# Miniprotein binders against q56419, part 24

Target 1, 326 residues: q56419
Amino acid sequence: MEGRTLEEVQEEVFKRHGVLVPKKELEDLAKALEEAGLLLTEKVEARLKEEEEKLKRERPMRLAGLSYPEGEREARAFLEAFRASYPGEGEEARVLLMPHLEPSRVPEVYGAALAALEKTPPPERIYLVGVAHRPLKEKAAALPVPFQTPFGPALPDLPALQALDALLPFELFNTPLAFREEHSLELPLFFLKGRFPEARVLPLLVARRSPELGEALKVVLRDFPGLLVLAVDLSHVGPRFGDTPLTRTLAEEARRRDLGFLERLAEGEPEAALAFLGANPTRIDGVEVVASLLPLLRERKGKVLAHRLDLEAPTLSAVGAGTLVL
Key: E = the ipSAE of ESMFold2; O = the ipSAE of OpenDDE; V2 = 0.75 times the mean of E and O plus 0.25 times the DockQ between their complexes.

## First folded at step 3 (miniprotein)

Design a_6
Fold by ESMFold2-Fast, scan of step 3:
Structure a_6 (fold): chain B 326 residues (1-326), chain A 82 residues (1-82)
Amino acid sequence: as target 1 above (326 residues)
Amino acid sequence: SLEEEIKKLWEEIKRLLEEAKKLYDEGRYEEALRVLLEAAELLIELLELARQTGDPKWLELAWKLAEEIFRLLEEIEEKLSK
């Protein structure tokens, strides 16, 4: 190349800054950055392979001692405190929509979900559908291992998971590492296991809309009936989510979007709920989940039990949360 | 121009550094590492382009960014090695 040489760069630096930068110094810096990146990438890959191997046996608690108590007795008291935060009575749920954000931020919303679970007969299994916060190799995934909780392990429903896998055009158990740090499953599961300790679980993550998942689940639910739980948060607004700082107007718009979405789902009109969001664009986690599960939500009427927009003053951001029974 | 391309890389590296710091503060260490490695790759590209301009101010900026990237990489490595 006929551009400037390292020697010419060195001379220019000396003239302007009074110090000579050796050619080796510039080369060493570039090499050090490349080698640091390579070494850390190799270390990360080794660590991830180790974690993936552990996930073949069980999914350990990640948020115990942080988002909920580690001990069973303390966990029971925590659960009861959340139930007490909701003054209403629940309704029986065949489908439950509940949040997955930090429970302490919206205790009354989780309390509403607990109230609904109190009125619901214990299911043999729970189809727990969360939102992938890490990339998946396919549109959806599941992890067929026990998930640890303070109430003991939530056991996988292996026959139902295998039946589901057989009906899908992709491998269901495709991204184990996506489940290592996944609060959209762990946080709802804490509450569900506390109320239904004997229920088996199908822990499912949706990354992108998968109509084939909804069609397959409709078939599987006929042979393996259970409680369907959509663990989704609602509006995400503010700088933490790549948006402008939250204002009173933006907060009111987010509340209207959340409620309009939930109320249309409660009328048994999931397509109308999605169309409403299309006309009023927002970052609602539930969009991809609802779009995937349309066959399970149509013509199923219910009730919105709670809704809150949680405000994060330090980040000028907010996340919507709600409880819906269908 | 090369100078405008370097300015774009510098702004993107600063953006990625802030994103990595946020992820680190949230305990999302693997994600922080991925973003930071992307910043490091862009910094290497900026360094090579800076050589072509012959303007030492870009080399000084590269050293400053490298110091910040290396510090955060070491912190993330410590967290991931636990």
Scores: ipSAE 0.014, ipTM 0.411, lowest interface PAE 7.2, mean pLDDT 82

Design a_7
Fold by ESMFold2-Fast, scan of step 3:
Structure a_7 (fold): chain B 326 residues (1-326), chain A 82 residues (1-82)
Amino acid sequence: as target 1 above (326 residues)
Amino acid sequence: SLEEEIKKLWEEIKRLLEEAKKLYDEGRYEEALEVLYEAIWLLMRLQELADQTGDPKWLDLAEKLAYEILRLMEEIFEKLSK
């Protein structure tokens, strides 16, 4: 309401529609809306509790049939098509940065990630670090259950997850509901499971920078070696993200910030990558992940395999995506 | 009608895309971008009208035009960054 009185609301309705609405009717409507909201809140709470219980057993596919095929045969053909979209050979990855944007929007970028995975020996486990798109009770979280994919369930690495939990100053398994709908894990996992069907997974979400996570992961990776995957998107620009429509200035700035960030990471200089972005005006969502994982990224040199700034039409907004091997 | 306005905007956007491609082929990258920004402005208006119709046909057209414009802009940005 913005501090408006019922009389002011009545005046706006009259001005807009030429009808004088009695104050009593506005009061009755406001009360009905409040009561409906209370009932809706109670139903939402009950539903969330039910969903949380389901997540104690497994994490089902949410984007199958939408972002990737549900059937194994079709899913294999889908991966093959994405790999074919990238003309390069890739490079071996010890650390892989890949997007979590809708794959059909940036097929060459996912193709570059697949090319890198082809050059990478099968790991026993994958540390999959995504970005929380829903609030977490702590700075980071994990969900220690099988994640369903068209290639079968991606099994959790329970010993490694328990070791990680023991080293953190907060409860690692703190927000199961955040994992119910989380494309930053589900979309990269589809590609990772397709390439490394035997690998176990540590599905991790970062909401805010957690240096404690990076320090703990450095210790855990020594005892439980594996592939580290940063599943992050780059710049988010345009009206959908609070900017003006995509212009040359915005597109150039987004591309400059994306590439400058990735290039500094490729030089093994993650602090320089963060400093380069400053206040992060184009909203690179990988900032909190990189800031959390500094000990794992320092002094690792690598190569940017692909980058694209993709239009989300017709909104004239764009999201950056890239593939980096370290 | 809304459809007549959409068709008129579509014809003008196509003209601007062809002009931008010609400028691109001539190595006139800055001028090609200026033409594409005019196309973006017209596309925004086409998008508003398409939204008003609620017709998937016009919404799909707006999406197709947006991708064509942005792909050429990306190619030009590559050239200008050299």
Scores: ipSAE 0.000, ipTM 0.165, lowest interface PAE 19.0, mean pLDDT 83

Design a_8
Fold by ESMFold2-Fast, scan of step 3:
Structure a_8 (fold): chain B 326 residues (1-326), chain A 82 residues (1-82)
Amino acid sequence: as target 1 above (326 residues)
Amino acid sequence: SLEEEIKKLWEEIKRLLEEAKKLYDEGRYEEALEVLEEAMELLFELIRLALQTGDPKWLRLAIKLLREILELAEEIEEKLSK
């Protein structure tokens, strides 16, 4: 504590074990540890500052060659394969809810999203709302730079982003580093850019419920109309997420929770959708996004096109994914 | 007991050092530094327990581990100095 010294530490060691640790050895060790800790912290901080400066110019691909192909031709074939995984027809979307889970795990759900995009007229801009997996300085954030994709850069809609920033009680462009490795934006963007190569994007992250974001977006969408995309996953169940190992009963409960949530959204009743989750609203990572966007979701009727609960066999855990058109 | 807890920390620190070296070999310098920072946190805990044993062999082990962490961090700095 405040009054604790190396001498007191040595005395405590001697008292308990009858051995004095040499004062010089403790002093040398303390100096070395302090210097090492400072050096490591400074190096990490300096590197993060450098990465932050790079993010002011562009957002590079992080998952190319891992979650999707790096080359444009291969990426096109990949999209076609996902579309083919969904046998149904799409519906025109003004609002699209789609997952950000690893695509290969739920190809038919991404295929349903692609089917909906096929029925949707090309928007001038896409409001892409994902979930922050890293801390944000504020409740929400955006990054106003080109996002690289195999189909070329997805360009930011700077006028719309500036209009949004002006209406918010906080700085919108507040945490660039949160976008460095954000799959909730990168994975949906891959599909959206492949379908709408000319559309500009507003890449938005929600960390905590922000009603002011929803109110501001309602105003901005009136002047800058576009496609609203909620990139959210559904139920998270099993030991990996703090639950007991997945059973058939727990899996069925998760499916009912997911579908009940989505169907209430499809009826234009987002408050009812949130209420339906009852005591377990935190088991769906999209809850904070839906709660933030209430003004944009009320009284919009739609349809659930697909839903799957993806099993992680090694952990006996599962993540729900769905496609909803409003 | 206390010595077994120290041994577990030592084994985990060694694992993190090997992970950091692999990241360094792959040119992933920032991630290597983050892993080294994690190793340092465990080293602080090792030192706290070592002082409770009163056996200087654990402090000498801690100094050895610290030296390895510092050497790798310095190598990364050389790469990042531009």
Scores: ipSAE 0.015, ipTM 0.469, lowest interface PAE 6.8, mean pLDDT 84

Design a_9
Fold by ESMFold2-Fast, scan of step 3:
Structure a_9 (fold): chain B 326 residues (1-326), chain A 82 residues (1-82)
Amino acid sequence: as target 1 above (326 residues)
Amino acid sequence: SLEEEIEKLWREILRLIEEAFKLYDEGRYEEALKVLEEAAKLLQRLQELAQQTGDPKWLDLAHELAELIAWLMEAIVLKLSK
């Protein structure tokens, strides 16, 4: 945010790609937004710069008291209740795929992830790869600060983050504000910090497929070994996501695509998993993460521990979630 | 045909953003956020269609529209948070 207005956004798009956004419609909208103070004005820019400065020091909890308890004791009991919701045994994970949607919607799926973490030796660091829910300046980003949790701060692995940054063709620490309210990192981190309180973290967001990220991570993981966590949700279907109301047919298609995707990943065939989805018609948000991390997922066999397509009844929509160990 | 559908989605997104602004001005913040959520859903559809074109200009346009929606959401959230 360097003083960008709608006119500057239009000009940038035109310069880079030769696409001209309708100017009169943008001018009318920009004037209405400016008069209401909703366009990026000096005041909004100052506030965003202030928030960005705060993010240089730490990333505070945003979902404490909402998605998980604020107090350490209550948080511990909450975490153990999720583990208890999964009746199976875990498997050791070198790579863990887990969800990032509201935990209360799929407790057995988070429980399966916790079971896997119980079987996994404590890592020195966790490469936590989530999905950007806000635009990033680059294809991927990281924030090299402590992330607060009810179990204490999850400290960044600064040497590993710097090694990663040095190998990338873009600035890794490019969009701090995208991390201010990012549940794809915060929710998995709650569970990971609860199980591995001493592990450092590399908090990474993927907005678009970045094969450069996967290649760089392969190099960094050799020198800085750790647990790789893909924090991704699966199918998103129904009116909330642009479909018709959820039908039995749409739900079965979503389950089929979720499980087919996960099963192919479990066979060490990530390209086959992506090909199986094709155009991704049920909107599995893990596609861009998997496509970025191909070198880390190939020939690594594992097991699907849990899967759930959870109905959001008020909107007749559903979100898929799964736990996969590799 | 496909480009014309992308054009229609862009116009629909702009109309929703304007509606969200009007709701915000009326102090109806929760409804404004709901309308921006609908704009985000249409943007997701726009991104799907842009991917089908294979033309990076449409993917970049979708990205710039996502930035605009994010700007408005941040302005609303800042009002609600402080």
Scores: ipSAE 0.000, ipTM 0.199, lowest interface PAE 13.8, mean pLDDT 80

## First folded at step 5 (miniprotein)

Design A7b (at its last look DockQ between E and O 0.02; V2 from the best seeds 0.00; counts 0 for: pae O 5.9 > 1.5, SAP 82.104 > 70, placed apart)
Fold by ESMFold2-Fast, scan of step 5:
Structure A7b (fold): chain B 326 residues (1-326), chain A 103 residues (1-103)
Amino acid sequence: as target 1 above (326 residues)
Amino acid sequence: SLEEEIKKLWEEIEELVKEIKRLLEEAKKLYDEGRYEEALKVLREAIRLLFEALRLLWRLALLAQQTGDPKWLELALKLLAEIIRLAEEILRLMHEIVEKLSK
């Protein structure tokens, strides 16, 4: 097929025979069902009120027995297997970027994160910044309660959370229900608590760009030093994410965009990383996290330890995952 | 009743899903025989029925919402998940055919 890409051939075949997956209809129905789940019948409203009250005391495990083992011994063996999957040495991290994708899909990427944690002195606290997968009342939120893990509860750093809240133009503890089911915090926390059992945590979610969060965090980190963790996935490509089916060319483009983004962050140039994505459009989970945390990422040089584009063959889709130390 | 109309839509969706699965099996057989253009024709029909199943599922979801009973919204979500799995299988086979036709 002289002078044609696989994508051009695919588009021509679609137009020739009308073979097309009903993406818009699938998306519309999925959204309507999600919105219907948010519509309050008396029973649903009472249930949500009950869950919100429970979240004032603790955040229970939701992915135990699914994404990681429930028992402490089995969880420890699982963690060690991930570390063993990465053949490299870690580097000390002041800032760690790690994924929140299902760990079994990218074991060497989580292994690289564990290697970095192995070289990092135990922090007194971890600033764990994830991506909101549910609506927040404000641009960002935190939940100031113990988060259950197989290694025991990850305790909140209440003084540091209160200091952060005082510096923000909005109430930090604004959407407890958004934390009820949030894998962008739960999955990284499993690994972080396994390595740093004594560290307290600031569990933070970003829904939209919040420069005021980054500025406030820079101040709080000065008085309350700790490890900053950005729990973000990279490129989202293919029909599952609203794009055309994954081709070799699209996969190569996604890898190049992920690495170009991470390399610019590693040079201490987060604005250049964001501009690179603007010039080379792609969907990266957590771009709003990076954009919010610019003051914490500038002039910090580091290293990309691992990167993988994980292929979902049944959906012809892929998600990028990486480990970066700064 | 709303429940009787939901059950009727559920039965119609299950019959369409059964026919989509039959067409997928036929397309796989044609693919194995190197009959790529004929496999695409069968996949086109499978996608047409997939659109019909989604239209009926949308109607079922609206009625389920009107009942206020979460069991019917759960049914709608389970049916959507099966339709998504079928769409994924169709996309995968279609991609394999396109790869064969691109030489």
Scores: ipSAE 0.044, ipTM 0.587, lowest interface PAE 4.9, mean pLDDT 83
Fold by OpenDDE base, second read of step 6:
Formats: sequence, C-alpha cells, structure tokens
Structure A7b (fold): chain B 326 residues (1-326), chain A 103 residues (1-103)
Amino acid sequence: as target 1 above (326 residues)
Amino acid sequence: SLEEEIKKLWEEIEELVKEIKRLLEEAKKLYDEGRYEEALKVLREAIRLLFEALRLLWRLALLAQQTGDPKWLELALKLLAEIIRLAEEILRLMHEIVEKLSK
C-alpha cells in the first residue's frame, strides 16, 4: 500500500471531515523532517523494516574500523595496547563498572578494565548492561541475537534471557532498533569478547530506572551465574551538554562527583552513591543503570581502578570515565 | 540538558500516542455498534491529540538536530512513523464512517 504522506492524510481529513489540521505546522514539520533527512519515504520505512528484520538474526558491528579494528589480528594488538596503557594490576571482578566512551579518549580506563578481566576467571555468561541513548518502549530491553565482534560473534544466553523476561512485568525483548547503533554495548563488548571468547552474553539496555530489573537479575543470577558489567560513563560537562566551557571549577566538580559516586559504590553503598549525586548536575550517565541494579550492588566491596575526565577540545566539553571492580 | 528535554518530549509523545490508540479502539467499538456520530466525535479528539503529538515531535526533532547525535533523529523518525500509521488508521475509519452516514 502506497504509504500516504501525512499531508495527504491531513488533506483527506480536512476535505472529508472538516477537521482543521494545522497545515502550516505539518508543512513546517515535513520541511524540517525533510531538512533533517527524516522524510519517511517508503524507502526509509522499507529500510527500517529491513534493518529490524536483520536485527532478528544478528547485530552487526557499527564501529569496526572506526573505534576499534575490524580484523582479528589488529583487534588483538589493540587490546594489548590498551592493556599496556594501564600500568597497574587488576583485581577479580564479580561486578565490573567500565566506560562506553570512545576508547581512544580514555585508553587507561579501558586498560584498567582489561587488567581486572585478567584477574577474573572466565565466566559462563556476561550480563552486559548498557545505557540506552535511544528511547526504549520499556524501561529496559534486551536483544537476544549474536553481536558481531572482530573476535567472532558474541552469542546470547537465551535460557538466561528467557528466565529474565519471565520475571519482568514488561516484555524484555523490545525496541530492537535501539540496539542497532548503541555504542554502550558495542564498545565494552569488544573488550569483553576479546578477553572471554567463550562467554555467552546478555546484552541489556536501561533507559529508565527499573527496580524490577535488579530484582529479576538477582534471581536469575542464582541459576545463571555470571559476570555483571555496567557499561556506563560518568559526568558530561561543557557546551555539548548545556554548560559553559570547561573551567577548572567545573572540572573539579565533575571529578568530585565521579569519584564520590564510584567510591560509594566501592563501599557497597549504591543508594548513598545515588543520593550523593542528588539532581545529578554534572549528568553522570550511569545513574539509571545503577538505580536499576541496586539489589546486585548492595554490600559489595570493591576498588576504583581508574578514573579520567577527558577533554574534548573542539567543544571545550569533558566526559568522565571510570573503572570499578566489585 | 537537551537530552533531558528530548526525553521529556518523548515521554509526552508516548502518552499522547497511547491515548490516540485508546481513542481509536473506542471509535472502532462505536463503529461496530453502529454509533457512527459518536465514533466521529472520538476520532476528532484522536486527531487533535495527533497534532499535539506532531508539534511535540517537531520540537524533539529540532532539539535532536542541535545535539548532532543521530540517535535522537532516529527516535524522531520512529515516532513520526508511528504517528503516520495512526493517522492512516484514523482516516480509514473516518472514511468508513462517512460512507455509512451517507447512505
């Protein structure tokens, strides 16, 4: 069926039913959507449908050749270089908080994550919880398909995903298109798959705090033990995020909030970590993830391995990144 | 922040979309009952809310452009596609009702 344009719909409604549709507002919308390349042409809809159908089978790499090497050999050298960027030793992780920022911006923070993974026995499965930078239909979502990596596909743990879905008051397998370009999963997964090639993965996204997710995961982890990974960034400050250009004062505040957040998590006090942030004026990215996973973070003691506030010079903005082991 | 504002707009749009869907189902029920005039009244309200959703979507799209993050633009596209689908369903039902009333 030839997809009727919204304008055709508007004209038809007006002509047939006398409903005044604000034509100018639709024209302005259509124009802005056109200018934005957002014209839902039949082609765009068909492409989106095709992409959605592809996501039923696998999630392809989107950042290969950009953020990390596409080739396996080069990818292994990449991992080694990142590990070398962190001079310290890691600790065994049961819970790993790591960044999802562009790796080249915070190499030593990813290096710290790799150091922790070196001390971690290979898990059967990895619960990889990222931040939904795109809206989800529900508070959280999963994509139960292989995620492509330079090290081969990260295969989903379907039994564990199904067990999780069964315990949630909403459909877990929602909004597949949100995963298509979600870097909060792809970037951490590169490092995780490189270190643990045989681990199954539960790729999870959190859009809004879901206490139900944490409670459900707590139950699922009993029958399906694994490594929990929180793929979250920390403060986002500067003009890109609505602030003035980065100043010493703003940077100090961002660092204070980042470290104060991580330290309270390291003490096993995730509620105190959230309370410490208050209104989250420096926009710590991982707040909704942490808020969702409270039952899994309580009373767990750990260590902050690395932190960086990385300046994006062209925008005079900065993003915080950290690595925490629990 | 721009992102927070986009998220708020998205939430508001989603609530409108839910209400439009509810009204569409109500109108279908009224149609099935032969209550065509009442069905049209309900659909008029659905259209009103649809345009409100479009206004919010426009604002969302503008903010999305300002972020430069393609994720927000993709959101805008998805919401637009949903609104268009709902508009098409409303129009189809309105056409059917008008045909019934014209006999």
Scores: ipSAE 0.017, ipTM 0.243, lowest interface PAE 7.6, mean pLDDT 87
Fold by ESMFold2, look of step 7:
Structure A7b (fold): chain B 326 residues (1-326), chain A 103 residues (1-103)
Amino acid sequence: as target 1 above (326 residues)
Amino acid sequence: SLEEEIKKLWEEIEELVKEIKRLLEEAKKLYDEGRYEEALKVLREAIRLLFEALRLLWRLALLAQQTGDPKWLELALKLLAEIIRLAEEILRLMHEIVEKLSK
């Protein structure tokens, strides 16, 4: 009686209750799950390593044929169509805030950015500051490689990037994979490269507010002047973002917060713009970029050129986009 | 397209996972009521569905590798993690039932 094996116990359970515990099937399942976990993890890691090494040399287009045309001639026509969608005139920008939302959703907002670029002398370089949609190892990151566009490669301004890296209390070149699919850089860059084909670029991402970044950029911009671009979207409201279904009241609040934020920035009052948002209940995603760049935004007055809160009918949600020149 | 096939497999796996969760809840209720043989029958069906979900997941992973986009392999790993979690819960309950029936 004592010292029964597991198999003997299982057989006795079967004889008494007519139900057999499927020991072999459980062992087969456990082995299959372990093998699948090991093999799939290895494949994922190998593919990510390959992608990371590629990104250390260049950043390929990911949205050609999806958000903009792949061919250069079609891309130029596409660019001009966006300019035509905004009938107004722009103003010279030292700082430009523009969206990174899908361009076809907010064509006049991108058109307003192009109108501002028409009034802006061609810069030697563009400081392009986007929003990291994947985690960074630090508060901010850069990728010092050519970014491909239909208009040719956007070359990095290596001296300015190196100067920026030297001034920060963390390594700036820290998360190449975060740039792989980052549309907050790729979409604005299409428009910027199309208008300023000779400008070099500092492609920057912010994950969390970094006062150190803003102070360092203030110093670097003195020695390496250029155009500062904040590539950010505004309110995100509706069920896709954790709200109840989009109502007229929620949409009106989102629009009010977008415009109030932009208008305070246009008055040279970035701290007031952030305070106006409070807990940021409509989830404006530009706040971390603005909070990082306060030294560059203070006392710079300008103008809001365009705004749209664009409806995502399938998700009953909306995203705001705007164009601001300072 | 490959992406359409991947999304179809994803939906099938999600439906299997939903049914496995339902069966696990049913087995837990039967266990709490002392109906151990009935709970084992339910858990055997859940195991069968787990194997089917894993089979579909391997097919999804093979298609995902063909895309050359690592995000689809990352999806496969996420789905595997959920399947593993469910398998662990089922195995723990089966172990408890075997202990009860051995007494």
Scores: ipSAE 0.018, ipTM 0.405, lowest interface PAE 5.4, mean pLDDT 86
ESMFold2 (binder alone), look of step 7: mean pLDDT 89; pTM 0.891
OpenDDE base, look of step 7: ipSAE 0.016; ipTM 0.398

Design A7c
Fold by ESMFold2-Fast, scan of step 5:
Structure A7c (fold): chain B 326 residues (1-326), chain A 103 residues (1-103)
Amino acid sequence: as target 1 above (326 residues)
Amino acid sequence: SLEEEIKKLWEEIEELVKEIKRLLEEAKKLYDEGRYEEALKVLEEAARLLWEALRLLWRLAELAQQTGDPKWLYLAEKLLREIFRLAEEILRLMHEIVEKLSK
């Protein structure tokens, strides 16, 4: 019913069923619903237009002071603490898969990503691909503005973004508002900007499988080489995600699915990784991202550096997170 | 605070939505059993609760505007969409029942 009025709903029901229910209280309710809908929609749309205009200039921090420190000095100490949480050495990354889950819940997984970034030569640009948590007008979108971080603004790579836009059958810069509150970009970007302060960024969101995006990115990466980052969480299990309360068996199934998915990606077999998940019963949210980026993931061998299934005791739920270098 | 009042209204709206959904499922079962007049009575009660949810939503939207935080206006829009979806289902089933009763 998105964008539909009650009058439109009534007209559709009447056309399909040919009947009206002429009760004064129902008529009064219908009128009140229509009036409230028009007034609320008008105010929301006016506010969204204001926010959209602001997003033409920059993308402000939304999670500073909540998921990471607002001040640069404190943000640096925070990064060092996360790196220290991972006891291993990293591997050089051409492609990095890292989580976008709240960092404090999986510090060693973010620490593993930081270890990989330490072994990686500083890229001129980062292709940061997250998961859309709000509807996009098209299958994918980008926002070509500076993203604010405690380490200064992450500047957009405008030439690379324009090259990408030119190769796509849809407008790349199609849904600015989807970027207003998007943790799948903001949280990884905090770590990436802290490690590579001079790198420009292509902030990309995937909502639905887009083979066109993967094909276009393969072309753009040849002309504008950089680090590809997939900001993907793994299994989502338990009541918070529409499942039964977490059991030991369900937790082990989630771990098995997470690791099986990551291991197949590490073998350079992304189609096998997707097939392994089948119907995706533990709800890995990065499936559409991986499916879109197949041309960039094939035949790239690598290593799983870390994996954790984080338990959310109050909801008897869990979210998987991992770090993979290719 | 304004945000605390919004959260309270949000909880009240969610409880009403939950009860509306329960009544809608009850009406569907009565419809399947051929108990059309009872189903219509249950839908009338669902519509009454939906009106109450709408009144609370309007109050929430007014407070949301005062906060200056668009997050609460987005919440109000989301709740309005759910209320309209429920209204569509209620009206659709009511029309089906009236058609059955009218021969």
Scores: ipSAE 0.005, ipTM 0.269, lowest interface PAE 9.6, mean pLDDT 82

Design A7d
Fold by ESMFold2-Fast, scan of step 5:
Structure A7d (fold): chain B 326 residues (1-326), chain A 103 residues (1-103)
Amino acid sequence: as target 1 above (326 residues)
Amino acid sequence: SLEEEIKKLWEEIEELVKEIKRLLEEAKKLYDEGRYEEALKVLEEAIRLLFEALALLWRLAKLAQQTGDPKWLELAEKLLREIIRLALEIWRLMHEIVEKLSK
């Protein structure tokens, strides 16, 4: 541990007050507090090591019983209810953009994604690209273990993950603990596993734009074809996100930016989609993912199936969600 | 999110630290005025807030562990050291006051 010594603490007290506190008195108080501090640090470190060790075997469900049902039968009924909430037909997807926010807030948007998956031939594997909500040691990361779901474990595509790792200038499996609590992968995976129970998965997180990831994925997809899924949310507006309380004007701006972004992606113009957002003033969290995956999105035309700006009334905030097929 | 909860706890801890520092300065003023018994009462309140800050720090450290991000663990350690330093300052002043009152 990098803790200061008692002598260093005493030196600081001397510097601040110009006196040397008698060592015996300092020892009595400092020992009780330092022991509490050391025990706290030791416990945190031990728990972190335990969780990292567990993640070498599997990634357990964290949101079961909260965001989706734990039981397989109940989970199936839940998924079918979301599909029923979308009145339209889907379209075949080679690339699917879907949200990762709480599903119950935008059931029609997840329903549109399910409709698209119904029209899509079952893939051998799914490249599931989410947004890191915790820092990564590198620009991107993956975790090559089974991810538990109510429909059984989503198995990693180890050959495809190894091929990807070999093409990257950094270790792909670099931050296992970032996957312990990551809803941008867990929530979309629930729906994907429910529709494609036999598909293997490449669970990927992007923290910062990584053009090398997009170039590597383009190569890997040639040898290991599969469905590419961008699990991203759109605008984040209101006080919960460091903004002013939601007004009609702010909501209209968020919808305009969400739809303009999605429509340009649907035209196969991802650079234009990024340019349209400029400084990203409504905080669309998909920008780093799209910027990383440019080679996979260019010249792929498609359709926006659904969009919603969901109001969070207690905080006067809102989050945008959409489904796009390419 | 875990980060949002950590930031909320961080803000609460910083507010307690600010109040502890205010009470410590109040106690120093009372000590300088020879009002030793009143200075002790103020320091007793500072100690109460100090342990409240430690309890919140425990909660913050638990959440920091769950993020897997070393920056939040570093924050927890930094806050713990600041709390320990304040405790040592409080102890020094209490010792001097007790010396005055016992003679």
Scores: ipSAE 0.005, ipTM 0.207, lowest interface PAE 10.0, mean pLDDT 83

